# Ledger of designs, part 13: VHH binders against Sushi domain-containing protein 2 (SUSD2)

Target 1, 195 residues: Sushi domain-containing protein 2 (SUSD2), of Homo sapiens (Human) (q9ugt4r445to639)
Amino acid sequence: RLASAFGDPHFVTFDGTNFTFNGRGEYVLLEAALTDLRVQARAQPGTMSNGTETRGTGLTAVAVQEGNSDVVEVRLANRTGGLEVLLNQEVLSFTEQSWMDLKGMFLSVAAGDRVSIMLASGAGLEVSVQGPFLSVSVLLPEKFLTHTHGLLGTLNNDPTDDFTLHSGRVLPPGTSPQELFLFGANWTVHNASSL
Short names: E, the ipSAE of ESMFold2; O, the ipSAE of OpenDDE; V2, 0.75 times the mean of E and O plus 0.25 times the DockQ between their complexes.

## First folded at step 7 (VHH; framework vhh_7mjh_2)

Design r6 (from h13 with S30H T103V; at its last look DockQ between E and O 0.93; V2 from the best seeds 0.73)
Fold by OpenDDE, look of step 7:
Structure r6 (fold): chain B 195 residues (1-195), chain A 124 residues (1-124)
Amino acid sequence: as target 1 above (195 residues)
Amino acid sequence: EVQLVESGGGLVQPGGSLRLSCAASGFTFHSYAMSWVRQAPGKGLEWIGRIYSGGSTSYNPSLKSLVTISRDNSKNTLYLQMNSLRAEDTATYYCAKGRWTFVSGTLEYTFDYWGQGTTVTVSS
């Protein structure tokens, strides 16, 4: 099942729910206790090609870890418009290689603007540059049914519970923009848990 | 052609240390995770540990305190440092190349090439 986040930023949950959230900070896109999968994203104002800052926010970094796997962070490079990849907090160089066998994952980088990550669980991520922001797609195998939470929702073929707070409280479909903002803010990553 | 050549084996006294090397050629060494495996006389294969492309390591819990795996990508060489060797560590030691592969919807690590091995004998 596919979920995505892109643009300013627009979210499509695993169960097909659409919403926008323009928070600034680090947020939980996905957590799954089944494999201790964690996907986090940083949302910031973007920088246009002319050097001006956007009014809205977009994703500027994505970090992923599963269990005791390596930690991979993909972020926008400063003013270059390309991607920078970090492995366990260290910047990687892809001068001599375009892919890596990492702990618990396979990493592939294409043309400096697309990163693919395959996890041992079968989960997959694709991160690419889209304008001044990142686009993120997460693909999960069926075994993750009922085992996910975060901004990308609960994968269970029930879109009515996609706005589930960290507490477990479910906001109804048609939730107001103000409440959706609070929903997004509810999934802020605390410093101690930041990847 | 992929080649893996182990070296550094020999006779060592109990409590001694030994460093094995594995010279790799015929593939982009720095992109692949590499493993050490051993086989004691009359026993099956035992996985020792693995070092991934980025330098992260994974070890057999039973051997973690006694071994350290490292690599030098500039030399296409894999290393196995062993300390406090015991008679039970007598075995032929193999380096192995592997890759991530999809099996039944999951990503699994498989070995596709092995060296000929180097023999370590721990005896007083």
Scores: ipSAE 0.851, ipTM 0.921, lowest interface PAE 0.5, mean pLDDT 94
Fold by ESMFold2, look of step 7:
Structure r6 (fold): chain B 195 residues (1-195), chain A 124 residues (1-124)
Amino acid sequence: as target 1 above (195 residues)
Amino acid sequence: EVQLVESGGGLVQPGGSLRLSCAASGFTFHSYAMSWVRQAPGKGLEWIGRIYSGGSTSYNPSLKSLVTISRDNSKNTLYLQMNSLRAEDTATYYCAKGRWTFVSGTLEYTFDYWGQGTTVTVSS
């Protein structure tokens, strides 16, 4: 199953729920205990071509780790307009090659503006540039059914529980904009959990 | 053609140290994970460890305290540092190249090329 985050940022959960959460900071997109998969994203105001900030926020970075794999971060490259990849917090050079066998994952870079990551579990991550922000897609194989948490929701073929808080409390369908912001803020990455 | 050539084997006394090298050619060395495997006389293959692109490593837990794998991507060379050698470390040591492959919905690491091996003998 596929979930995505793009734009301002707009989220489409694994079960198809759509919402917008215009927060600023680092957030849990996905945690899956089955394989110890963690995906986090950073949301910030964008920078216009004239140097001023956008009014809303969007995703500017995403990071992933599964188990004891390498940690990969993909972020907007301020100078070049494409994507920059960090491996265990160090910038990677792709001068002659567009792919790498990493610990626990396979990394592929296309044209400097699209990055694909395949995790050992079969989970996949696609990151591309979208205007002043990045777009993220996450693909999970069926074994993750009932094992996901975070802003991309619970994968269980039931969209009514996609707004599940850390406590396990489920916000009902038709949740107010104020409660959707609570949901988003509830999944803030704390310093000890940051990738 | 992919080639992997091990060197640095020989006779070493118990308690000694030895560094093996593997010269690689015919492929984009820095993109691939590289592994060391050994075979003691009369025994099956024993995986020692792997170093990934970027330098992260995984080791056989039973050998972790005895070995260090490193690579020099500018020289297309893989290394195995062995310390405190014992008679049971007598073996032929092989360098191997592999890759992640997609098998039935998961990635599995598979070997595709092997070197000829270099023999290490630990004896008084």
Scores: ipSAE 0.468, ipTM 0.807, lowest interface PAE 2.0, mean pLDDT 82
ESMFold2 (binder alone), look of step 7: mean pLDDT 82; pTM 0.796

## First folded at step 8 (VHH; framework vhh_7mjh_2)

Design s1 (at its last look DockQ between E and O 0.95; V2 from the best seeds 0.00; counts 0 for: pae E 3.1 > 2)
Fold by ESMFold2, look of step 8:
Structure s1 (fold): chain B 195 residues (1-195), chain A 125 residues (1-125)
Amino acid sequence: as target 1 above (195 residues)
Amino acid sequence: EVQLVESGGGLVQPGGSLRLSCAASGFTFSSYAMSWVRQAPGKGLEWIGRIYSGGSTSYNPSLKSLVTISRDNSKNTLYLQMNSLRAEDTATYYCAKGRWTFDSSGTLEYTFDYWGQGTTVTVSS
């Protein structure tokens, strides 16, 4: 099943709930204990082609690790206008190759503006450039059903519990913009859990 | 055509050290994870370890204090450093190339698709 985040940033959860959370900071998009999968993103003002900042925020980086896999971060490149891939905090070069076998994942890059990551569990992550921000898609195989939480919601074919807080409390459908902001802030990444 | 050619085997005394090499050709070496596997006479295959494109490694827990896997992507060469060798380490040592594939359950599985001819290491006093 597919969930995505794009624009300012707009989210579509695994079960189809659409919402906007225009925060600044680092956030948990997805955690799944089944495979110890963690996906985190950074939201901040973007940099336009002319070097000026956007007025709102969007995703500018995303990081992933599953179990004891390598840690991959994909972020907007500050020089080239495309994507930059970091492996365990070190920038990778793709000048002579467009893909790599990494520990616990398969990484490929297309045209400098799309990065695909296939995890050992069968989960997939695709990152592309969208204007001054990233577009992120996460694809989960069926075994993750009922095993996810974070800003991309609970994958259980029931969108009414997509706004589940760390505590397990579920915000109801039709949640106010103020409560949605608190939902997003509830999933803030802290130093000890940062990828 | 994918080719993997091991070298550096031979006779070594117990307690000694040896470095094996695997020369690779016919594929983009720097993109693939590479593995070492051994087979003692009359026994089954024993996985030693794997090194990934970025340099991360994974080892057989029973062997990881005795071996170190490294690679030089500019020379398309995989290495196995072995220390404190014992008679039980006598085996044919193989270099192997694998790939990630999806199994029937949708999980990525790492499988071997090409093997070298092997190089023989004999540990004897």
Scores: ipSAE 0.353, ipTM 0.756, lowest interface PAE 3.1, mean pLDDT 82
Fold by OpenDDE, look of step 8:
Structure s1 (fold): chain B 195 residues (1-195), chain A 125 residues (1-125)
Amino acid sequence: as target 1 above (195 residues)
Amino acid sequence: EVQLVESGGGLVQPGGSLRLSCAASGFTFSSYAMSWVRQAPGKGLEWIGRIYSGGSTSYNPSLKSLVTISRDNSKNTLYLQMNSLRAEDTATYYCAKGRWTFDSSGTLEYTFDYWGQGTTVTVSS
């Protein structure tokens, strides 16, 4: 099942719910206790090619870890549109290679603007540059059914519970923009949990 | 052609230390995770540990305190540092190249596709 986030930023949950959340900060896209999978994203104003800052926010970094795997962060380089890949907080160089066997994951970089991450669980991520922001797609195998939460929702083929707060409270479909903002804000990454 | 050549084996006294090397060629060494595996006389293969391309390591819990795996990508060389060697550490030590593959359940598993000829370590007083 596929979920994605892109733009300013627009989210499509695993169960197909669409919403926009333009908070600034770090947020939980996905957590799954099944494999201790964590996907986090940083949302910031973008920098356009002319050097001006966008009014809205977009994803500027995505970090992923599963269990005791390596931590991979993909971010925009100085908000200029290029990609940087960090492995355990250190910038990687892909001048000599385009892929790496990492702990608990396989990492590949294509054309300097797309990163693919395959996790041991079978989960997959694709991060790419689109304009001044990143787009992220997360693909989960069926075993993750009912085991996900975060901005990308609960994977259970029920779109009515996609706006589930950290507390477990479910916001109804068609919730107001103000409530959606609170929903997004509710999934802020705490400092201690930041990848 | 992929080649893995282990070296550094020999006779060592109990309590001693030894560093094995594995010279790799024929592939982009820096991209691959590399492992050490050993086989004691009359025993099966035992996985020692692995070092991933980024430098992270995983070890057999039973051996973790006694071994350190490292690599020098500039030299295409894998290392196994062994300390406090015991008689039961007597074995042929193999360097192994592997790859991530999907198993029948759709999860990634690490498989070995190339092995060196091995270097023999004998721990004896």
Scores: ipSAE 0.824, ipTM 0.905, lowest interface PAE 0.5, mean pLDDT 94
ESMFold2 (binder alone), look of step 8: mean pLDDT 81; pTM 0.780

Design s2 (at its last look DockQ between E and O 0.97; V2 from the best seeds 0.00; counts 0 for: pae E 2.2 > 2)
Fold by ESMFold2, look of step 8:
Structure s2 (fold): chain B 195 residues (1-195), chain A 125 residues (1-125)
Amino acid sequence: as target 1 above (195 residues)
Amino acid sequence: EVQLVESGGGLVQPGGSLRLSCAASGFTFSSYAMSWVRQAPGKGLEWIGRIYSGGSTSYNPSLKSLVTISRDNSKNTLYLQMNSLRAEDTATYYCAKGRWTFTPSGTLEYTFDYWGQGTTVTVSS
């Protein structure tokens, strides 16, 4: 029901599989055709307190839409080191509100250190700051069973198919580090499918 | 205390236009989705549409060509612009406040919790 992505970046799938994927670019964390849910993330080097780039990559932005809902992006704010929220590709100018009723979703913010999004389907997304990167958690209700794809895996209580490629092909259990990188790269968002 | 006060109703000739306002107080207006609903004499309630906190809208498909909903969050005011009015658009028009609420199954549904007193629009020669 819960999956997460954090750190450099470390992934825990809905069925509990752990892996690390140090890609750079935009990636599909989750797609679920059941409700037309899409969650995408941007991975890139971060900026340390002294202004230098981190050695590895991590998540710096995440975006979500379900059906014809509003599109919300949460990203690191370069000016303050906190979070910035975009609504339908526009930066929100009034960020002092603690919550908003959006089309198809409920958005809640806590002092720039946590953003929560609840979708009409019951799917939930929480985003917080972790050093130079984001931590992202996704919670899915039971009805999503057998309906998910992406870097956060297939929710079906069977971890052996968590490494399902975009084509539908499943990588075997015990996949090598090189094949895990190919799994991650396989879920790259191309410009035409970007949120 | 939540208060919703509609205004701008009156007599309008067929084919005319009218702009209704709803002044809101007692809550953080900019956080909530706001709706317009109408009731023709002797008939049930008819949902017109909703505008969400960020400005996105949803409309009753049968009324979509007639109406435009807007909001001014700095003035805590909701608007309904109606054009090409017909006799069947004669009704009391209400603004309503609601919220996303959780169902027992964990999904969200939109529910109304406060209504204004209404403003009457009469379309006649």
Scores: ipSAE 0.479, ipTM 0.811, lowest interface PAE 1.9, mean pLDDT 82
Fold by OpenDDE, look of step 9:
Structure s2 (fold): chain B 195 residues (1-195), chain A 125 residues (1-125)
Amino acid sequence: as target 1 above (195 residues)
Amino acid sequence: EVQLVESGGGLVQPGGSLRLSCAASGFTFSSYAMSWVRQAPGKGLEWIGRIYSGGSTSYNPSLKSLVTISRDNSKNTLYLQMNSLRAEDTATYYCAKGRWTFTPSGTLEYTFDYWGQGTTVTVSS
């Protein structure tokens, strides 16, 4: 099942719910206790090619870890408009290689603007540059059914519970923009949990 | 052609230390995770540990306290440091190249695709 986040930023949950959340900060896109999968994203104002800062926010970094796997962060490069990849907090160089066998995952980089991550569980991520922001796609195998939470929702083929707060409280479909903002804010990453 | 050549084996006294090397060629060494495996006389293969491309390691819990795996990508060389060697550590030691492969269930597992010829370590008084 596929979920995505892109733009300023627009979210499409695993169950197909669409919403926009323009919070600034670090947020939980996905957590799954089944494999201790964690996907986090940073949302910030973007810088357009002409040097102007965007009014809205977008994703500027994505970090992923599963269990005791390596930690991979993909972020927008400051000057080139491309991507930087960090492995366990260290910037990787892809001058001589375009892929790596990492602990618990396989990493590949294409053309400097697309990163693919395959996790041992079968989960997959694709991060790419789209304008001044990142686009993120997360693909989960069926075994993750009922085992996900975060901004990308609960994967259970029920879109009515996609706005589940960290507490477990479910906001109804069609919740107001103000409540949606609170929903997004509710999934802020705590400093101690930041990947 | 992929080649893996182990070296550094020999006779060592109990309690001694030994460092094995594996020279790799024929592939982009820095991209791959590498493993050490050993086989004692009359016994099956035993996985020792693995070092991934980024330098992270995983070890057999039974051997973790006695071994350290490292790599030098500039030399295309894999290392196995062994300390406090015992008679039971007598074996032929192999370096192995592997890859992530999809299982039928859709998960990834690490499999070996190339082996060296091995280097023999004998621990004896």
Scores: ipSAE 0.877, ipTM 0.936, lowest interface PAE 0.5, mean pLDDT 95
ESMFold2 (binder alone), look of step 8: mean pLDDT 82; pTM 0.789
OpenDDE, look of step 8: ipSAE 0.850; ipTM 0.921
ESMFold2, look of step 9: ipSAE 0.439; ipTM 0.796
ESMFold2 (binder alone), look of step 9: mean pLDDT 82; pTM 0.787
ESMFold2, look of step 10: ipSAE 0.446; ipTM 0.795
ESMFold2 (binder alone), look of step 10: mean pLDDT 82; pTM 0.782
OpenDDE, look of step 10: ipSAE 0.875; ipTM 0.935

Design s3 (from h13 with S31N; at its last look DockQ between E and O 0.86; V2 from the best seeds 0.71)
Fold by OpenDDE, look of step 8:
Structure s3 (fold): chain B 195 residues (1-195), chain A 124 residues (1-124)
Amino acid sequence: as target 1 above (195 residues)
Amino acid sequence: EVQLVESGGGLVQPGGSLRLSCAASGFTFSNYAMSWVRQAPGKGLEWIGRIYSGGSTSYNPSLKSLVTISRDNSKNTLYLQMNSLRAEDTATYYCAKGRWTFTSGTLEYTFDYWGQGTTVTVSS
């Protein structure tokens, strides 16, 4: 099942719910206790090619870890609009490498603007540059059914519970923009949990 | 052609240390995770540990305290540092190349090349 986040930022949950959340900070896209999968994203104003900062926010970094795997962070490279990949908080050089066998994951970089990550569980991520922001797609195998939470929702074929707060409280479909903002804010990454 | 050549084996006394090397060629060494595996006389293969492309390591829990795996990508060389050797550590030690493969919906690590091995004998 596929979920995605893109633009300023628009989210499509695993169960197909669409919403927009323009928070600034680090947020939990996905957590799954099944494999201790964690996907986090940083939302910030973008920088246009002319150096102007956007008014709206978008994803500027994505970090992923599963269990005791390596931590991979994909972020926009300064103001160049390209991608920078960090492995365990160290910048990787892809001068001679386009892929890597990492701990618990396979990493591949294509043309400097797209990163693919395959995790041991079968989960997959694709991060790409689209304009001044990142686009993120997360693909989960069926075994993750009922085991996900975060901004990308609960994978259970029920879109009515996609807005589930950290507390477990479910906001109804058609929730107001104000409440959706609170929903997004509710999934802020705490400092101690930041990848 | 992929080649893996182990070296550094020999006779060592109990409590001693030994550093094994594995010289790799025929592939882009830095891209691949590399492993050490050993086989004691009359026993099966035992996985020792692995070092991934980025330098992260994974070890057999039973051996973690006694071994350290490292690599020098500039030399295309894999290392196995062993300390406090015991008689039970007597074995032929192999370096192995592998790869992540996507099989049956999961990512699995598989070995595709092995060295000829280097023999370590721990005896007083």
Scores: ipSAE 0.844, ipTM 0.919, lowest interface PAE 0.5, mean pLDDT 94
Fold by ESMFold2, look of step 8:
Structure s3 (fold): chain B 195 residues (1-195), chain A 124 residues (1-124)
Amino acid sequence: as target 1 above (195 residues)
Amino acid sequence: EVQLVESGGGLVQPGGSLRLSCAASGFTFSNYAMSWVRQAPGKGLEWIGRIYSGGSTSYNPSLKSLVTISRDNSKNTLYLQMNSLRAEDTATYYCAKGRWTFTSGTLEYTFDYWGQGTTVTVSS
């Protein structure tokens, strides 16, 4: 099962629910207790090629950790215009296509503009550039069924509970833009849980 | 051809310290996680620890207070620093190369190459 986030930012959940959440800050895309998998993203205004800000927001960084794995962050590179990868808060250098055996994960950078991460659980993350923002895809193996939470929804082949809050309360499909904003804001990353 | 050559073994007194080296060639050292393993006389293999491409480490909990693994990617060299050595640390010490492999929907770490080992004897 695949979920994605792209554009302003536009989300497609693991069960196929489609929504937009135009917030600013850091948010939980995915938590899965089965393997202690955490994926977080930063949404903010983008910088256009002429130096001006975009009207809305989009994803500019994404971070991932599973259990006690290394922490990888992928973000837009200000100066180079491509992607920058941080390993445990330290910037990595890639010259062409490169890969690394990391603690709990395999990291690969292809064509200078796509970063792929395979986690020990079999979960996968792919990050690429889309205009002034990132495009993020997350692929989960079937064992994660019924084990996910966050902006990318609950993977259970039932899209009606994809808008599940931290409390366990479920917002119905077709929720107003105001309610969708509250769903997104509900998954805000606090300092203590930040990757 | 992948080659791993350990060095730095020898005789050391109890309570002493020793640093082992492993010179690597025939592969892109900086991409791979590297491990130390030891074998005491008459005993099986005992994993000591691993250092990943980015420098993160994992250690055998029984040995964690005695050892530090480091690497110098510019020299293609893996190191094992051992302190407060005891007679029970007498063993042949091997460095090993492995990789993450995708098996049955999960990522598993496997060893594929080993050095010939260097012998450490702790005796007064």
Scores: ipSAE 0.472, ipTM 0.803, lowest interface PAE 2.0, mean pLDDT 82
ESMFold2 (binder alone), look of step 8: mean pLDDT 82; pTM 0.798

Design s4 (from h13 with L107F; at its last look DockQ between E and O 0.89; V2 from the best seeds 0.00; counts 0 for: pae E 2.8 > 2)
Fold by OpenDDE, look of step 8:
Structure s4 (fold): chain B 195 residues (1-195), chain A 124 residues (1-124)
Amino acid sequence: as target 1 above (195 residues)
Amino acid sequence: EVQLVESGGGLVQPGGSLRLSCAASGFTFSSYAMSWVRQAPGKGLEWIGRIYSGGSTSYNPSLKSLVTISRDNSKNTLYLQMNSLRAEDTATYYCAKGRWTFTSGTFEYTFDYWGQGTTVTVSS
């Protein structure tokens, strides 16, 4: 099942719910206790090619870890465009190779603007540059059914519970923009949990 | 052609240390995780540990305190540092090239190439 986040930023949950959340900070896209999968994203104002900062926010970094795997962060390069990949907080160089066998994952970089991460669980991520922001797609195998939470929702084929707060409280599908903002804010990454 | 050539084996006294090397060629060494595996006389294969392309390592818990795996990508060389060697560490030590493989929806690490091995004998 596929979920995605892109733009300013627009989210499509695993169960197909669409919403926009323009918070600034680091947020939980996905957590799954099944494999201790964690996907986090940083939302910030973007920088246009002319150096102007956008008013809206978008994803500027994505970090992923599963269990005791390596931690991979994909972020926009310093206002220069393109992607920068960090492995366990260290910048990777892809001058010699375009892929790596990492702990618990396979990493590949294509054309400097797309990163694919395959996790041992079978989960997959694709991070790509789209304008001044990142686009993120997360693909989960069926075994993750009912085992996900975060901004990308609960994978259970029920879109009515996609706005589930950290507390377990479910907001209705027709929740207001104000409540959606609170929903997004509710999934802020705490400092201790930041990848 | 992929080649893995182990070296550094020999006779060592109990309590001694030994550093094995594995020279790799025929593939992009820096991209691949590499492992050490050993086989004691009359015993099965035992996984020692692995070093991933980024430098992260995983070890057999039973051996973790006694071994360190490292790599030098500039030299296409894998290393196994062994300390406090015991008689039960007597074995042929193999370098193995690995890869992540996705088959039937499962993502697993596999070995696709092995060296000829280097023999370590721990004896007083």
Scores: ipSAE 0.830, ipTM 0.907, lowest interface PAE 0.5, mean pLDDT 94
Fold by ESMFold2, look of step 8:
Structure s4 (fold): chain B 195 residues (1-195), chain A 124 residues (1-124)
Amino acid sequence: as target 1 above (195 residues)
Amino acid sequence: EVQLVESGGGLVQPGGSLRLSCAASGFTFSSYAMSWVRQAPGKGLEWIGRIYSGGSTSYNPSLKSLVTISRDNSKNTLYLQMNSLRAEDTATYYCAKGRWTFTSGTFEYTFDYWGQGTTVTVSS
């Protein structure tokens, strides 16, 4: 199953629910206890050519770790365009290689504008540049069924519980924009859980 | 052609230390995880550990306190430091290169090349 986040930022959950959440800060896209998989993203205003901020926000970075794997962050490169990859908080160089065998994951970079990560569990993450922001896709194998939380929803073939809060309370799919912002804000990354 | 050449084996007394090297060529060394594996006489293969492209390591829990794996990507060289050696550590030590393969709907890491090995003998 595929879930995506792109644009301003627009989300398509694993079970197909669509919503927009224009927050600013770091957010949990996905947590899966089955493999201790964690995917977090940073949302920020874009920068126009004249140096001013955009009115809306979009994804500018995404980070992933599974269990005790290496931690990979992919972010927009602000000076040269394209993507910048950090491994355990240090910038990687790709002058000698376009792929790396990392602890718990396989990382590859295509043309400087697409980064693919395959995790040992079989989960996949693809990050590309989309205008001033990132486009992020997450693909999960069947074993993750019933094991996911976060902004990308609960993978269980039932979109009615995709808006599940930390408390376990479920917001209904016809939820107002104000309640969707509660869902997004509920999944804000706190200091202890930041990647 | 992928080549892996181990060196540094020999006779060492119990309690001693030894550093093995593996010279690699024929592939982009810095991209690949590299492993050490050993085989005691008359026994099966025992995985020692792996060092990943970024320098992170994973070890066989039974050996973790005895070994340290490192790499020098500028010299295409893999190292195994062993300390407090005992007779049970007598074995042929191999470096190995692997690759990801797609099987049964998942990615699986498998070894595709080994060196010829270097023999370590721990005795009086």
Scores: ipSAE 0.348, ipTM 0.743, lowest interface PAE 2.8, mean pLDDT 80
ESMFold2 (binder alone), look of step 8: mean pLDDT 82; pTM 0.795

